# VH-VL binders against Rho GTPase-activating protein 19 (ARHGAP19), part 5

Target 1, 207 residues: Rho GTPase-activating protein 19 (ARHGAP19), of Gallus gallus (Chicken) (q5f3g0r98to304)
Amino acid sequence: MSLKRKEKGVVFGSPLTEEGIAQVSQLIEYLHKNLRAEGLFRVPGNSIRQQILKDALNSGTDIDLDSGEFHSNDVATLLKMFLGELPEPLLTHKHFHAHLKIADLTLFDEKGNKTSTPDKERQIEALQLLFLILPAPNRSLLKLLLDLLYQTAKKQDKNKMSAHNLALMFAPHILWPRNVTANDLQENITKLNNGVTFMIKHSQKLF

## First folded at step 5 (VH-VL; framework fv_zagotenemab)

Design s48 (from z1 with light chain D97Y)
Fold by ESMFold2-Fast, scan of step 5:
Structure s48 (fold): chain C 207 residues (1-207), chain A 118 residues (1-118), chain B 112 residues (1-112)
Amino acid sequence: as target 1 above (207 residues)
Amino acid sequence: EVQLVQSGAEVKKPGESLKISCKGSGYSFTSYWIEWVRQMPGKGLEWMGEIYPGDSDTKYEKNFKGQVTISADKSISTAYLQWSSLKASDTAMYYCARQEWDYYFDYWGQGTLVTVSS
Amino acid sequence: EIVLTQSPGTLSLSPGERATLSCRSSQSLVYSEGDTYLHWYQQKPGQAPRLLIYDASSRATGIPDRFSGSGSGTDFTLTISRLEPEDFAVYYCQQYYSYPLTFGGGTKVEIK
C-alpha cells in the first residue's frame, strides 16, 4: 500500500509533512492556552467553525485563533480530526501489536515467575525505542501531542479530563491496525486505551 | 505496470560531476519514497538515502550526506543522484527502488554502473 | 547503526537440498509475530535485487512457497525447503527498526 498523492497546500487527509505539522502546531499552541476548558476534547465543537478553520489550514492561511471567533472545542475536535484522517495512524500500523505487548509487560518475582504487576520501567524503555524508529515527522508531532495531553491531564481538577479520559478520545485517532476485524478491535480496545493512558502519564520520559 | 528505469552506464574521471536518473512509471510517482542503494564491485548492498517526490523531503545515511545530492522532478517522474566531484571510491552499481508502506523495496531499477578511473 | 550479520557467507548445496540462512541483528527487531522490521531480498548475478520476504515471514507477490522466513528477538532465518536451479543467488536481510536502513553482508547460495 502506497501513500495518497499529496496536493500542494493540502493538510488534512494527506501524508504527514513538515508543512502540515507547522499548521497543526498552531492548534496545539492555542490549546496549551486553554487547558482549563471543561470537557476539553470530549465536548464537540461547532461543525461550521471547524470547517472554516480546516479550510484555512489547508490553504496555509494565517489564522488568529485568539480573535474570539473560535471555541477551544472547535480546535480540539479539529486536532482529533486531523490525526484520524491521516492515511496511516500517527503511531503507524506496524506498531499496533508492539503496543499491545508493551501494555502487557509485567514484573517477574524472585523465583523467575511472571507476575501481574506492571513493569513501568521496562514499558518506558520499550516505548522510547519504538518512538526512535518512527519517521521523524511522526515522532515530532507525537512529542507535541503527548505533551499537550500530559499538560491537559495535569489540570483535570479544572477541565475534568483525566489521562484515561484523553486516551479514550485519542487512541482510535492515533493507533489502529491495518487488517483487523471489528471484533478484534473490541477485544483489544481496553489494552490500547491503557497503553495510550500510560504514554500520556509518562510522556516527559519518552523522548 | 510499475517500472523504474535508470540511466545508462557512466565512465568518469576523478573530480568530474555526474547526475544519474531513475524514472518511475505505472504508478503515482509523488506517492512513494524513492531509495538509493550502492553496491561496490563484489560487495553487498548499502543504503544511501531516500526522497519523497511529493515534497522533496530527503533522508541520507550520514556517510553520504554532503557527498551526494538526491533530488526529484515531479513533472517527469524522475529522481536523481548527483555528485559534484567523483572519487575512485565511488565506483559502484547504483540502484533506485520504490519503498512500500512497511519500508520494504518492492520494485527496483535495473541499476546504473558508475566507473571512476584514475 | 544496527548491524546485521549474515551466516554463513557461502552455502554450497545441490538442487533438491534444504537451505537455511541466518541473519543476526545487533539489537532486537521483534515486538510481535508478523510485525518484525526485517525483510529479505534475492539477487542473481548481473541483476537488481528482488523482494523475497517482508516483515520477517510474509512472501512477496510471485514468490514460491518453498521460501519461508522466521525469527525472534535478534535471530532471523530464511529457509528454502527444496532448492531449484534458479534459487542459486545471494540473499540479503534488511532492517527498518532504526535509521539508517541497513543490509546484512549477504549469503551466497552456490551450486556444489
Scores: ipSAE 0.000, ipTM 0.420, lowest interface PAE 18.5, mean pLDDT 83

Design s49 (from z1 with light chain Y96R)
Fold by ESMFold2-Fast, scan of step 5:
Structure s49 (fold): chain C 207 residues (1-207), chain A 118 residues (1-118), chain B 112 residues (1-112)
Amino acid sequence: as target 1 above (207 residues)
Amino acid sequence: EVQLVQSGAEVKKPGESLKISCKGSGYSFTSYWIEWVRQMPGKGLEWMGEIYPGDSDTKYEKNFKGQVTISADKSISTAYLQWSSLKASDTAMYYCARQEWDYYFDYWGQGTLVTVSS
Amino acid sequence: EIVLTQSPGTLSLSPGERATLSCRSSQSLVYSEGDTYLHWYQQKPGQAPRLLIYDASSRATGIPDRFSGSGSGTDFTLTISRLEPEDFAVYYCQQRDSYPLTFGGGTKVEIK
């Protein structure tokens, strides 16, 4: 393990910064080398190793994740923790209802009748526009995250994690409303999961 | 614009080696599986195998495993299908295609005709 | 290995007629919630296959609305409501409920 301290750098629980993104990008790069791990992002890691990693990231210490001291499950869980501990969700509060509308989009056919078949290209265009208006740090991290989840889902035969399974793990950590109510959280969770599933599947077209 | 462009037709003798190519452009080449499909003269489509160029992970249909090698060079966005020793029974059109979600092939190469005769 | 059986092998029709093509799977194709991993391709003479329908019923980009797909479980249908001259081709179904990916034997739609 080779560790080097950097001054400043409170990472977890703080507003998103370029420096914080650089630190958490180390976790994402490591996970790209471990995409075949069965149950990746689902199976919990070791809490002691996760705390060691969290403390190192918070202190700005460079980490040798390839040392063999850490499991992919430790790193995966810590990435979820980082996203969920942001003071504002990665996708932001103000876009919460827009994402629900996109996820629950009902296409009208040429005769004006409702159809349950979503218009995939229109959903992609709507998400492209929403992502363009995200703050630059949020957009940068979102792109890295969605690419990681896309690549993970492409290895579904090995890791047993579909885009939908990954959305179940990540949706509550990247998008939540500012004025949370029991109704908002419970009734919209399926739409949220479906929306994030769509983002993962089409991530290569969204930026 | 997404395109898959394959190498030109080949005429070979039994026992010769061959490597044909499929070059992707207009998309992130490392983010999609590339599929190889064989079509014997006058016959239907047979899936041979696939490669994920991002990490060169491969899957083969069992009858093609050991008969061909699938590889990719992500620096030039090109996938390859290779034979160490061709047989007359390898005479076919070979297609590459890009796999999208739910495992359908949304873009196809134009095909490479391989003729193996003595 | 999942086997896809297409019928008929050859369908002889005139322009303006309705074509109905069948694809039967040896196993039920139910994978994700709402999705069925059965796809249809068209191949014209001298050309590469072209995606027509994905997930049993979704038309691919640029495909005319005269093409439609339906079915679930083991029985799937591709319908061409009114044949145009350019529709005379071979049609293949494909599955990936499991590896290996497999294609049906094809149905040739030819001019009567």
Scores: ipSAE 0.368, ipTM 0.758, lowest interface PAE 3.3, mean pLDDT 85

Design s5 (from z1 with heavy chain Q99H)
Fold by ESMFold2-Fast, scan of step 5:
Structure s5 (fold): chain C 207 residues (1-207), chain A 118 residues (1-118), chain B 112 residues (1-112)
Amino acid sequence: as target 1 above (207 residues)
Amino acid sequence: EVQLVQSGAEVKKPGESLKISCKGSGYSFTSYWIEWVRQMPGKGLEWMGEIYPGDSDTKYEKNFKGQVTISADKSISTAYLQWSSLKASDTAMYYCARHEWDYYFDYWGQGTLVTVSS
Amino acid sequence: EIVLTQSPGTLSLSPGERATLSCRSSQSLVYSEGDTYLHWYQQKPGQAPRLLIYDASSRATGIPDRFSGSGSGTDFTLTISRLEPEDFAVYYCQQYDSYPLTFGGGTKVEIK
């Protein structure tokens, strides 16, 4: 989170609001029109153009993203920055351990022994419940975000971004623990990436 | 409830045009691919092509490209399969199906029987 | 294009027996993230196909546990552990590894 003095109602670095979601939804809508861009969300954009977009969103100014002045990479990077600069992660601190547990759900064999095979149906049911109890603004933005990432992964033959690649880019920006050491975080990295990968792949079933 | 409802059976003469429909309900129509599958009498399933209604992106199997047109109208959640000039060899059951990333063809329409005879 | 070969073409069995259906791919079916896009569908006479198994081994919603899928690479199997009267149908495998999407020729499971 930025420590710079900010005015009330600033979009970036402020708690999530319906007004802020409306501004950020413009970025998401634009990205839906540019899903085939190679390396989308991985390749960085231009910092100067990103700052112009950020300033416009913070001021509530309408932006013509289709003007040709902005690259899809600029918009994609700014979306990631918005999510990562929230005071609390989109998925919330209190659900951090629940997401780790859901990622570990596996099937049992015919003898009742735990297997390594994911229990996809139970993972979907658990995520549906967690998303239902999210604050309304968080749930609304999450639905828009996961649909965008799902649509991006479906075009991976063009953009080269699998659901797993997108999870690597987004997991650190939508879910982080309140208080953690570097060692604890690393232990959970694979589970978080797998969990977010699952959310992206099955997003159409989660809401 | 997710449902795909197809138009009724058609009886046509060779050379006539035809447009059959597949209407989706109970889900976000623009977020799923719609698949078209042909089954000739007594034969197996043949993939014809697909459309993503959100942007009208289409893919065709080689033998069907130029023979049929796949389209969609997202305002009424309906996909279409169209022939400009039918042949007797087009006699078949035509299915539409919904395509999901991991579950592929998770929901199917009931089918539209097309009979082309002179 | 990827060709899927199903065997046998017809399997004649009695209720209560185990059915084992094979699907062989002309090419290995492995997606870059490790998923295997080989799916099984059931079609009863006069009805549309229904999804049974997705990703080689995952059972679709509402499908009884007597149905199971296994295999990887080029060789895949659908097993029905104990045939019920409603299981006598045609079964198709399908690949989504590459375009064009293709189906196997089908295996008809009929009453002996």
Scores: ipSAE 0.006, ipTM 0.483, lowest interface PAE 11.2, mean pLDDT 83

Design s50 (from z1 with light chain Y99W)
Fold by ESMFold2-Fast, scan of step 5:
Structure s50 (fold): chain C 207 residues (1-207), chain A 118 residues (1-118), chain B 112 residues (1-112)
Amino acid sequence: as target 1 above (207 residues)
Amino acid sequence: EVQLVQSGAEVKKPGESLKISCKGSGYSFTSYWIEWVRQMPGKGLEWMGEIYPGDSDTKYEKNFKGQVTISADKSISTAYLQWSSLKASDTAMYYCARQEWDYYFDYWGQGTLVTVSS
Amino acid sequence: EIVLTQSPGTLSLSPGERATLSCRSSQSLVYSEGDTYLHWYQQKPGQAPRLLIYDASSRATGIPDRFSGSGSGTDFTLTISRLEPEDFAVYYCQQYDSWPLTFGGGTKVEIK
């Protein structure tokens, strides 16, 4: 009731706020306790339970995720939906092309030749700088998200989700251009997936 | 700054139990695997096993499984390596180390010398 | 298990000379998303090992540029372009291509 219900809050589809981050952090905290779930973030949850959870977060209602009423897949899917429904992607429209350029460093050396020795130090330095200039709410949530995905990938022997698999699930929900075209999505999807894979693998160095 | 600080040297007799510690500081202890590595006198490095302190998930090298127990107490950022019954062949330097993404060990404890003799 | 063979066992050199250390894997290390899971550590007498090179060729933070790593598949090399007095130590390679993690037997670089 009054002790558990927050009167005002629109979390999904609204600009990112500290209150919204606090609400969504409950999902992230729960998922840290469920890292071994097979297919985490890939296997869809129950749409009815997801909608109940979404409605509760939007209304500011406190939810007991440990009640046994929700599956980890419900919570994982809802986290992806929250990120994808932001008016501006978590990584921002402004930095879209910078991330594509940084992702090229996993495939090609500074002279444009394909390489088996990616320039990891340059990618880390460039990402550190981009993350420093993100708005504070975006940077805070990104740090929480990347740590969650890093820890999930560390349990891939149990959950079957590599950093690359997680990037396939999350890249379209955290990074897209303002004026999306078929060329932007089709030509660059592999670069975005590789870039997000790198962010997950090296997340502990990026903040 | 990231540091791993291990407990002091131990001198024990065969059959005795022992628990040595590795305390992490300067980073999120629950976000990194802690590795245990043995070095017999005058010999090279042997990986023994690891623990993820966030959920106490453990992995052991097969020859150490059942011979030692790895545990962690996340409330005090400390990992442990324990023997129920020491043997003379357990005489070695024991290191703990922090694992980074590509399974390299970026920070190491100073080592705990364990001497087991009659 | 993957066996790493380091050679030579001992390398006797003078300060200022070039050191070349070999690490050979019993099977090809998997190239995973651009990474090769072979790392190098330095251990000085009475001290804990220290990370030197990770992913075959990336220098760890604080490691001088005279240290370099190269190789892929089964054959890997650690090169020290000009030995400093503090570089006389034992060097170990390590793989994590498959469980269990294994180290090479070490190469001791000693003063001639």
Scores: ipSAE 0.006, ipTM 0.506, lowest interface PAE 11.3, mean pLDDT 83

Design s54 (from z1 with heavy chain S31N)
Fold by ESMFold2-Fast, scan of step 5:
Formats: sequence, C-alpha cells, structure tokens
Structure s54 (fold): chain C 207 residues (1-207), chain A 118 residues (1-118), chain B 112 residues (1-112)
Amino acid sequence: as target 1 above (207 residues)
Amino acid sequence: EVQLVQSGAEVKKPGESLKISCKGSGYSFTNYWIEWVRQMPGKGLEWMGEIYPGDSDTKYEKNFKGQVTISADKSISTAYLQWSSLKASDTAMYYCARQEWDYYFDYWGQGTLVTVSS
Amino acid sequence: EIVLTQSPGTLSLSPGERATLSCRSSQSLVYSEGDTYLHWYQQKPGQAPRLLIYDASSRATGIPDRFSGSGSGTDFTLTISRLEPEDFAVYYCQQYDSYPLTFGGGTKVEIK
C-alpha cells in the first residue's frame, strides 16, 4: 500500500500486458510504413531519440512518430530493446527445447532412414500447436512481430534484410534458456537462428 | 478458398489501350506479391513483373518496363496490367499469380487471352 | 540473368513408366538460408500452371507422392515415379537466386 511503491504503467522491463502491447504496437505500425529502409533492424538508431520514445511509451504520452523527428532505425532498435528487456522471453523459457526439436525435424526416406531434408509440413504443424499454448499476450505480440518481419523480408530487394538476417537480429531477443551449457551454445545458436528464419518465412501459416 | 480470378479474353487492334484485372480472394491480399507472367502462343513462361498491393511497390523485368504498367487497388483486392498502346507482339496469354515465400507462385489465375490483330 | 535449360524438350513415355526431367542453371543457385530457390510447375493444355515442387525438393499442398524433386548447385531433377494419365503435361522449372525471375523452356511429357 505504500505510495513510494505505487507503480504507474511501465512498458519496458515489465511483464507483458495488453496495455503494453498497445503501446509497442505503435512502433510496429510505424515500421510497416518504413519497410524500405536499408539495414532496417541492423543499423543502429540514435540513443537520445530512442530514450525520448521509450520515456513516452512508458508514460503513455501521445507521440507523433510521423512528425519527422524520429528515424526508422530509432524505432526498430527500440522494438528490439523492448523484446530483450522482457523478464521472460516472448517465446518463453519452457518452450526453448521444443523450438530446438522442431528445428531438427527432417524427412525419412523410403527405407525408413532419417534424411537431412527438413520436414517443413511437420515444422509448421508443431509451431501452430506450440503457439496455441502461449499466453494470450505473448501470442498476440508474436503474431504482430512475425508479420512485421515477414513484410520486412518481402522487401529485402530494397532494405537488404533477408529473413535469415532478421532472425540473426531477433532470435536472441525472443528466445533464451534459463540455463545453458558451454557445450551446446554454438549448435543451439545456429538452430535458433534457423528456427526463427522459418517462423518469419511461414508466419502467415502459423496463427 | 484462395482464388485469383482474371478478367475475360480481349480482342484488340494495334494502338488501342487495354487494362486487364486479377482479383484475389480467400487470403490477405495486401500481404502477398502479385506476379504477372506472359505466355506467347506455343511458347514458355516469361516473368513480366510484380506488385506488392499493401504499398503498390512494383518491380519489372527490364524488357517490360515502360511497355506495361502494373498497379493494384487494395480496397477491392484487384491487381491490374495495362498497355497504353498495344502491338501485335503483345498477343499472348497473361497470368497473374500469388508469390509465396521463397519466390514461388502457389496460386495462379485462370489467364486472360489477349489477341492483337489488325 | 540466370538461364535455365530444361532437357529433354520432349519425353515420349507410356503410363506406368518413370519420368526424369532435368533443369540446369547457368549459375550455381546458392543456399543462403538452407533453401534452394528452384521450383517446378506443371501446365496442362488450356490451363494455368500449377505449383508442384518448391525449394528443389518440397512438395506443394495436394501434390501426389509420385512427384519428387532433387538436386543442388546447377543440376536439378524432377522425377515422376510412375506416370498416371493426368501427368502428361509440360513441366517448367523456375529460379529465384536473383532478379529477374526466370523459367526454363519447358519439358513436354507426352504419351507414346
């Protein structure tokens, strides 16, 4: 009950809420209008402008992203910061190993032997089921994020950002384990990047 | 469920203008590139260009740039291919198709036959 | 631009036989994300093309198991393990390693 402990709405560093998602969705909507920016999500923005946006979102203050004061790189970097500052990754800790297993799904040949060819149909089906059991706020934001990244990758001829490039930028900000061993780290990074690449490419089928 | 429906066959004279259509249904029209492919009588498939209906961004194969105009009206989920002045060499079947991930065309319109003859 | 050469131009076969169609690229199609940007389409007379195989080896929705794709680099193959009457058609390969998108000249599979 202490006034010193009274919490006002805080978007960054707090658990996901519908209110927080509404604030962050403004960044996503702006980015949809700026998909042609070369190096989008790779090229860093201006730290001062990012802090102004962050403060505005945290306070619920109205801000005009179309004013020309902010660049697409500022907004893109802030979206990555938001995801990385969540107390629990967007895809959740408990699903970390499920995502690694899904990334390893491959076809079997006519003799019943495991091949190196991805089983894309089973990967899509498994991700659809996994996303259905995500908490509603996480699922809602994930859908918005993957659609944005899908649209960005569809413009790669202009922005130079493939689905794989975007996965390299976002995977460490949306999925990380509670515990990691040194022996598994490098292999897991490759699998996570490939898994997120797959999610971006097939986002229109996953929800 | 997913369908692309094209306008009907056209018979035109050289020098006339023409605009043919491709209407998408059963999916989010603004989230997929629409491709235009030409097939001259007895010949194979030729990529002409594409449009992203969400923002009307276009790409053309160099030989078609300036020869045709690709446009879209997202409010009615329709893409267009237009000529200001037709030539006999434009006689062909024209297909629209939806581009899925990795630049393959998963759904195709039925085609619009354009015949240009004096 | 990348040129795709399909061979043979025509395959004359009977129902029940195996068909093997080749598509060769003028340049190596690079695996940047674990995918190969080569696709296969089927076109029957008077009809629009139909997607068969995407990313060299993945069967499109609704495509029977008798169709399979293989290959990498510059050499790709579409195989129909046992021809059915409805499989007599023209087959096209397509690449997207780079713009512009290009198609092969086609291979016609006709009844003997």
Scores: ipSAE 0.045, ipTM 0.673, lowest interface PAE 7.7, mean pLDDT 86

Design s55 (from z1 with heavy chain S31T)
Fold by ESMFold2-Fast, scan of step 5:
Structure s55 (fold): chain C 207 residues (1-207), chain A 118 residues (1-118), chain B 112 residues (1-112)
Amino acid sequence: as target 1 above (207 residues)
Amino acid sequence: EVQLVQSGAEVKKPGESLKISCKGSGYSFTTYWIEWVRQMPGKGLEWMGEIYPGDSDTKYEKNFKGQVTISADKSISTAYLQWSSLKASDTAMYYCARQEWDYYFDYWGQGTLVTVSS
Amino acid sequence: EIVLTQSPGTLSLSPGERATLSCRSSQSLVYSEGDTYLHWYQQKPGQAPRLLIYDASSRATGIPDRFSGSGSGTDFTLTISRLEPEDFAVYYCQQYDSYPLTFGGGTKVEIK
């Protein structure tokens, strides 16, 4: 049950709704069947097939993804597009700096050597709390997404996508600040990517 | 809660086939890699290979590839290690273990002792 | 493949003493979000190994504070601050920077 009135029939570019999540869950379910695809989420699919899928989801048209007409890369790219086209990021603007702070618990020197014992238990606890205060639709979709990415990374020998590679692909599509300069964003890119890598790796403990 | 239970000790002759088992319980068996580790008498630990029971995806250490077969039956939460033809040099303790995300083995089976002698 | 060299092969110590165990990697282990893929296991006679330390420095559930791990790059250390009788065992390090997964040769901590 929605707290606010739902918009009819429009999925991409609209505020997140239960109907929209149901449509996008079809993409996630399909991708779970195709975790071994090399370059999954990195290699772009066919733009024509992606547009057909996007149009079908926007119109509420039932689509048979198992028909063989679509490739895993088409579906993977469309999932990224959906997340990136949300009016606000899945993790929300207001939690951006909290995620950067959590990432800071893993410290490295200028040479890339670990300088402090990472506080992984505290990172997990902090993320659990942030996820509990997310709007219910955001939390539900995030759980589905992180589980998909976790399972994808488990198949990295087949698909060539590590948790870090997946974080590079997804971080800019699930978390960005409302007000930030280009320099601030650039300086925080590594922390953002590391934070999302941690979320993927520990997704089984975060919900 | 989480437990890995292995089959009992085996005494075999060279040339015989063997299949040992590792049954998981207390967790989602299909979402964790199962590892196989050999320990020859008085020696250290050797990684043999692994399997993801969800889709039976396997990886082997090169010296064990073709020497053993790793398989799993997800309907009964059981992984297997199999030899088509045993050698005396296969005499060892064999452990299965569950791999956690950072490739550490958080839960181990009790071990299966395999003795191969003529 | 990455070779892990543990030293010394045997440590002869008395209860109450500090034990320092070394594990040296043939290659620098890379980090992934602070996760150094170097882990420590304890094996007592007649028992399966048990996880002590994961990611170089994180204690596994149920492991006492006297066990600590440290190190970076190629040099890693397991420290037992004050040996208890139950700590006399063989200790193994393990890496996963790359396949195949490899273990060190082990360090036996024995009572003198």
Scores: ipSAE 0.006, ipTM 0.550, lowest interface PAE 10.7, mean pLDDT 83

Design s57 (from z1 with heavy chain D57E)
Fold by ESMFold2-Fast, scan of step 5:
Structure s57 (fold): chain C 207 residues (1-207), chain A 118 residues (1-118), chain B 112 residues (1-112)
Amino acid sequence: as target 1 above (207 residues)
Amino acid sequence: EVQLVQSGAEVKKPGESLKISCKGSGYSFTSYWIEWVRQMPGKGLEWMGEIYPGDSETKYEKNFKGQVTISADKSISTAYLQWSSLKASDTAMYYCARQEWDYYFDYWGQGTLVTVSS
Amino acid sequence: EIVLTQSPGTLSLSPGERATLSCRSSQSLVYSEGDTYLHWYQQKPGQAPRLLIYDASSRATGIPDRFSGSGSGTDFTLTISRLEPEDFAVYYCQQYDSYPLTFGGGTKVEIK
């Protein structure tokens, strides 16, 4: 509803671009100012207001998120929708199995022998390497996202959202396999969630 | 307010089983690892192991792996430390603590004194 | 496993004096980005430990600014700039570079 329109590409459902990231960064900036909201990212927003925001971002229309006409839940849900509607997950299809293997580093060594102690340092190093080889747009948005989730979890006494709670909600929207059976997905869901929890908790060390 | 409340002191004989508890309140219990730390009389702190109540994943220090079992019950926000057969060498103060992200223990239970003697 | 050696074992000081406590690691605890995998705890007689300093130098919530942590690689220091009566306690360092998590043997800060 702002007075200005800008010529911008369609944001939702399109391949990730630096231009699209700049637009979605407005949602992330707004959410940083609203980290105290109870149930942030868990409690759904209003579908009509979310559609208005989505349409504005897609058309390049300027929007004033601080106008008071939108709830933090609207913006949070829209961010999740954006990530889930990408044609390829933010962490990419090709790295899916690598992330599962990194999650397994707590239980298995390089020879497949079960270990009794977690190798958290090796998990951090492996994630740093994976993030370095991500396409620049993906790495940029991932850094912004993980910082947002890290800051959200740090305020969990106010918002009731732990790193694990956030991982449960975001993991399926940032990492999914290209081809997998329901059984494979179910067996790996805990590893995936734990992996993303680890990324959130250690986000300050991963870039 | 975040609190960890442990069960009361125990006096046991060698060979007996024991299960002590650590109840969390004032936070999302399933969102934090719970640590178990032993302190033998007049000695320092020893990390025993940990549990993530959200999925019951456990990790043990190798010397405790076969001697104790760590478990949790999400429905009552309680973690447990259990022995199938106590030894006199198990006489110690046992603390539970909540682990924050960089593996620091930001809140501690008051401790459970376990005395094992014949 | 990483072994943490604390020194001195006992430090006898008067209120108002500066306390300097050492923790030496058998392996480097410095992360590649400069983060350090070391924490400090205070334990008063008959009480549970209390977090003082995390990540070598960050004060925990509610901890007075007279407590400070510093260190490099394998050598770490906890400093209490001006001892208050309530500061006479045992202090432990803890590493989280790798599992198992380990504590130092402790330094007892006692009056006199």
Scores: ipSAE 0.000, ipTM 0.457, lowest interface PAE 14.6, mean pLDDT 82

Design s58 (from z1 with heavy chain D57Y)
Fold by ESMFold2-Fast, scan of step 5:
Order: sequence, then structure tokens, then C-alpha cells
Structure s58 (fold): chain C 207 residues (1-207), chain A 118 residues (1-118), chain B 112 residues (1-112)
Amino acid sequence: as target 1 above (207 residues)
Amino acid sequence: EVQLVQSGAEVKKPGESLKISCKGSGYSFTSYWIEWVRQMPGKGLEWMGEIYPGDSYTKYEKNFKGQVTISADKSISTAYLQWSSLKASDTAMYYCARQEWDYYFDYWGQGTLVTVSS
Amino acid sequence: EIVLTQSPGTLSLSPGERATLSCRSSQSLVYSEGDTYLHWYQQKPGQAPRLLIYDASSRATGIPDRFSGSGSGTDFTLTISRLEPEDFAVYYCQQYDSYPLTFGGGTKVEIK
């Protein structure tokens, strides 16, 4: 019916789509080749190069990231910006409180009382179930992202980025409440960071 | 830097009590499990049990449950392995180790040699 | 409990040779389709064990690339591609599929 051509490329600030994921996947693929870069995801890139790359992705223009025109920090920052500019966080608003509850799962003692000891196996099972009910585009991109962060953390001797450091960088860009309050952010920031650290460390078991 | 330092070698008689220590430094002691591993002379490694120092939750291998007590004092970043009554069969090197997320032991103490003979 | 059987018990080789060490599990160590619940440790005489390989194939910090781990299900291998004199040691596998955590009996690598 319509002669309007579907726009190509990923549009920053727009809802997540399969086409957008395919284009963002090329950023993730590039970063897998650069896991040894010191301060990866921590050190900011060049704002002019980031804007050029962002504009090209928005327009669907082919980019050769291996040309040497871009640094790993430019691509890393752009990936974080993409995730943070989604209208709904990658992990969704609906599941925000579920993630806080999962982070608080602990073992029971011999008398049936809750302890402060983390229940790793229950946390893994709960995350597996929660990820199964994510929309397909969100689940697909989350799997790619967590694998990238897991591989980055495994190279921490070279890049100086632990799973916890990566969680500090990414948690605010993949999970936030629908109605933000100062108390909610302050109270829950440690739990979110710990939860994302857990997701990164156990990413190979979660899908 | 992360390190685990264990108490010195012990020579005991059967029936005596003993408590050996493992002191962690260079990391958040309450955030990692501490493992205890036995190695009898000329033999391999045996997992004995573990403790989470944050709340002193313990798990034991069944053959060591009731024979030893694992405890921790988080105020001084120290874990303990204790016998109420030693046997000659307790003669071994005892290691403590720190557990990382996938149950691998990334840092080990130097070991405490316990000799029980009459 | 899960029993890990290591073979051979002793392996005598010259420097520069390839060493292949086996660890066989009484039960499958694969969780779902992703993770393999097996680690490798090296112990030199008079020293505490040190982590070599975790999760079947990941090298620990500071471990030379001549060490590699492989395998799936019940059969696992530690390979030293080119033996150095400092590789004279006993090697242990460890599973964490289920409690209790268990170690193999060890393989002693002695330089000929």
C-alpha cells in the first residue's frame, strides 16, 4: 500500500528492533576484537568521532570500524549511549523489582531461617526464567551484551576492568525504574550493581 | 595484594584439641567463601568444607561433619578449623583457599602441617 | 558423590615434549548447554596448589599459553604443548557440578 521505504539503520532513542540489533551487533563484534584496551567502557571516547558514528548508524550508512578512524573507546561509549537512550531499559521497567528480589536471594539455615549467604543456584534459576519472558529483541541483545562483558572481564589483567567495574558502567544504562525517585536510586544502586555483576560473571549459564 | 596466611605447624597427641587459623588480607573478607582442603602425606587433595564469613554459614563434606568445626571471625578477617579430639588419621597438610564465583580456588594459604602421633 | 579419575598416575617426558593429562568424571559435568564445571590445579613439591584452568578451558591469571584445557561431559584433558623444567609438578582436576566438591587423584608430571 505504502511507497514509504522502511528506514535502515538503528535510530538512537527509538524502540528496539531486530534491524537495530543487527547494526548494534557490529559494534559488539568490533569490541570483541579490542578486549585488551585499558579502561574499556570506563575511559570516554572522542565526542566528534562518536557523533559521526552515531549519525552513520542512524542513517543506515555502512561503516568500516576496522579502518582505524575510530578508537575502541568511541565504540564502547556509543554502545552505552544506545542502551541508555532506549525509551524502555533493556531489562524492562516491569522487571525492575524482580531484579532487586533476585539480588536478595539467600540460603536458609538448618532451622529454616533466612541467612545473609547468597543463594547462587536460585539466583541463576530465577534469572533464566526472567530472561525467558523478555521480549525476543531484548533477550537477543542482552545475550550479546552479557557475553561481551563476560569476555571483557576475563581480560581484566590487560584492560583493568573487573565484572564489578563493568556493572558500575552498564547497570544505569540497562535497568532503571519507571518513576525515578532519589530514595529509590540511592537505596537500590548497590543491589543493581551487584545484580549486574552476577549476570556478567554467570552469563554463560543464563541463556 | 590478596593473601591468605595460615598458622604454623602443629605436633599433637591423639585425643588433644587443636584450632588452626587462616587470615585473609587485601580483599573484602566477608564477600568470599573460605575453603578447607586436606592433603594426607603422599596423597591427593580432599575438600573438607567451606564457610561464608559474612554470616558464618558452613557446608561440610559428610565424612568431616562432626569431626571438625569450621568458624570465622570477620572482625579480624580470620577463618578457623578446629578438632575437639585429634586422631592419628588427622595427620595431614591443611590448606585454606578463597573461592571465586565458579567455585574455583584462586588464592591459597601456604598450608598448616598437623602431625598427630603418640 | 562425583568421582574424578585422573590418568596416567605418572607421566615421564623430556622438556619440549607435549603432555596430555586425562580427567574422567563418574557423571556428566555439563550444566545445560553452556558451562562445564571443572577446574585444574598445579602443585609443586612443598608448595600449595595454584589455579591453572577454570571452567574447563579458561586460563587463570599469569598462566602461560602452553597450558590449555578441553573436554565435555565426562572426559576432560589438560594439555601442556611444550614442557618446561618448571612444569614438573602434580596436576589435579576438580569438579563443582555438585556438593561435595571433589578432586581427582592427581597426575605427576616428571621431567625425564
Scores: ipSAE 0.000, ipTM 0.451, lowest interface PAE 15.5, mean pLDDT 84

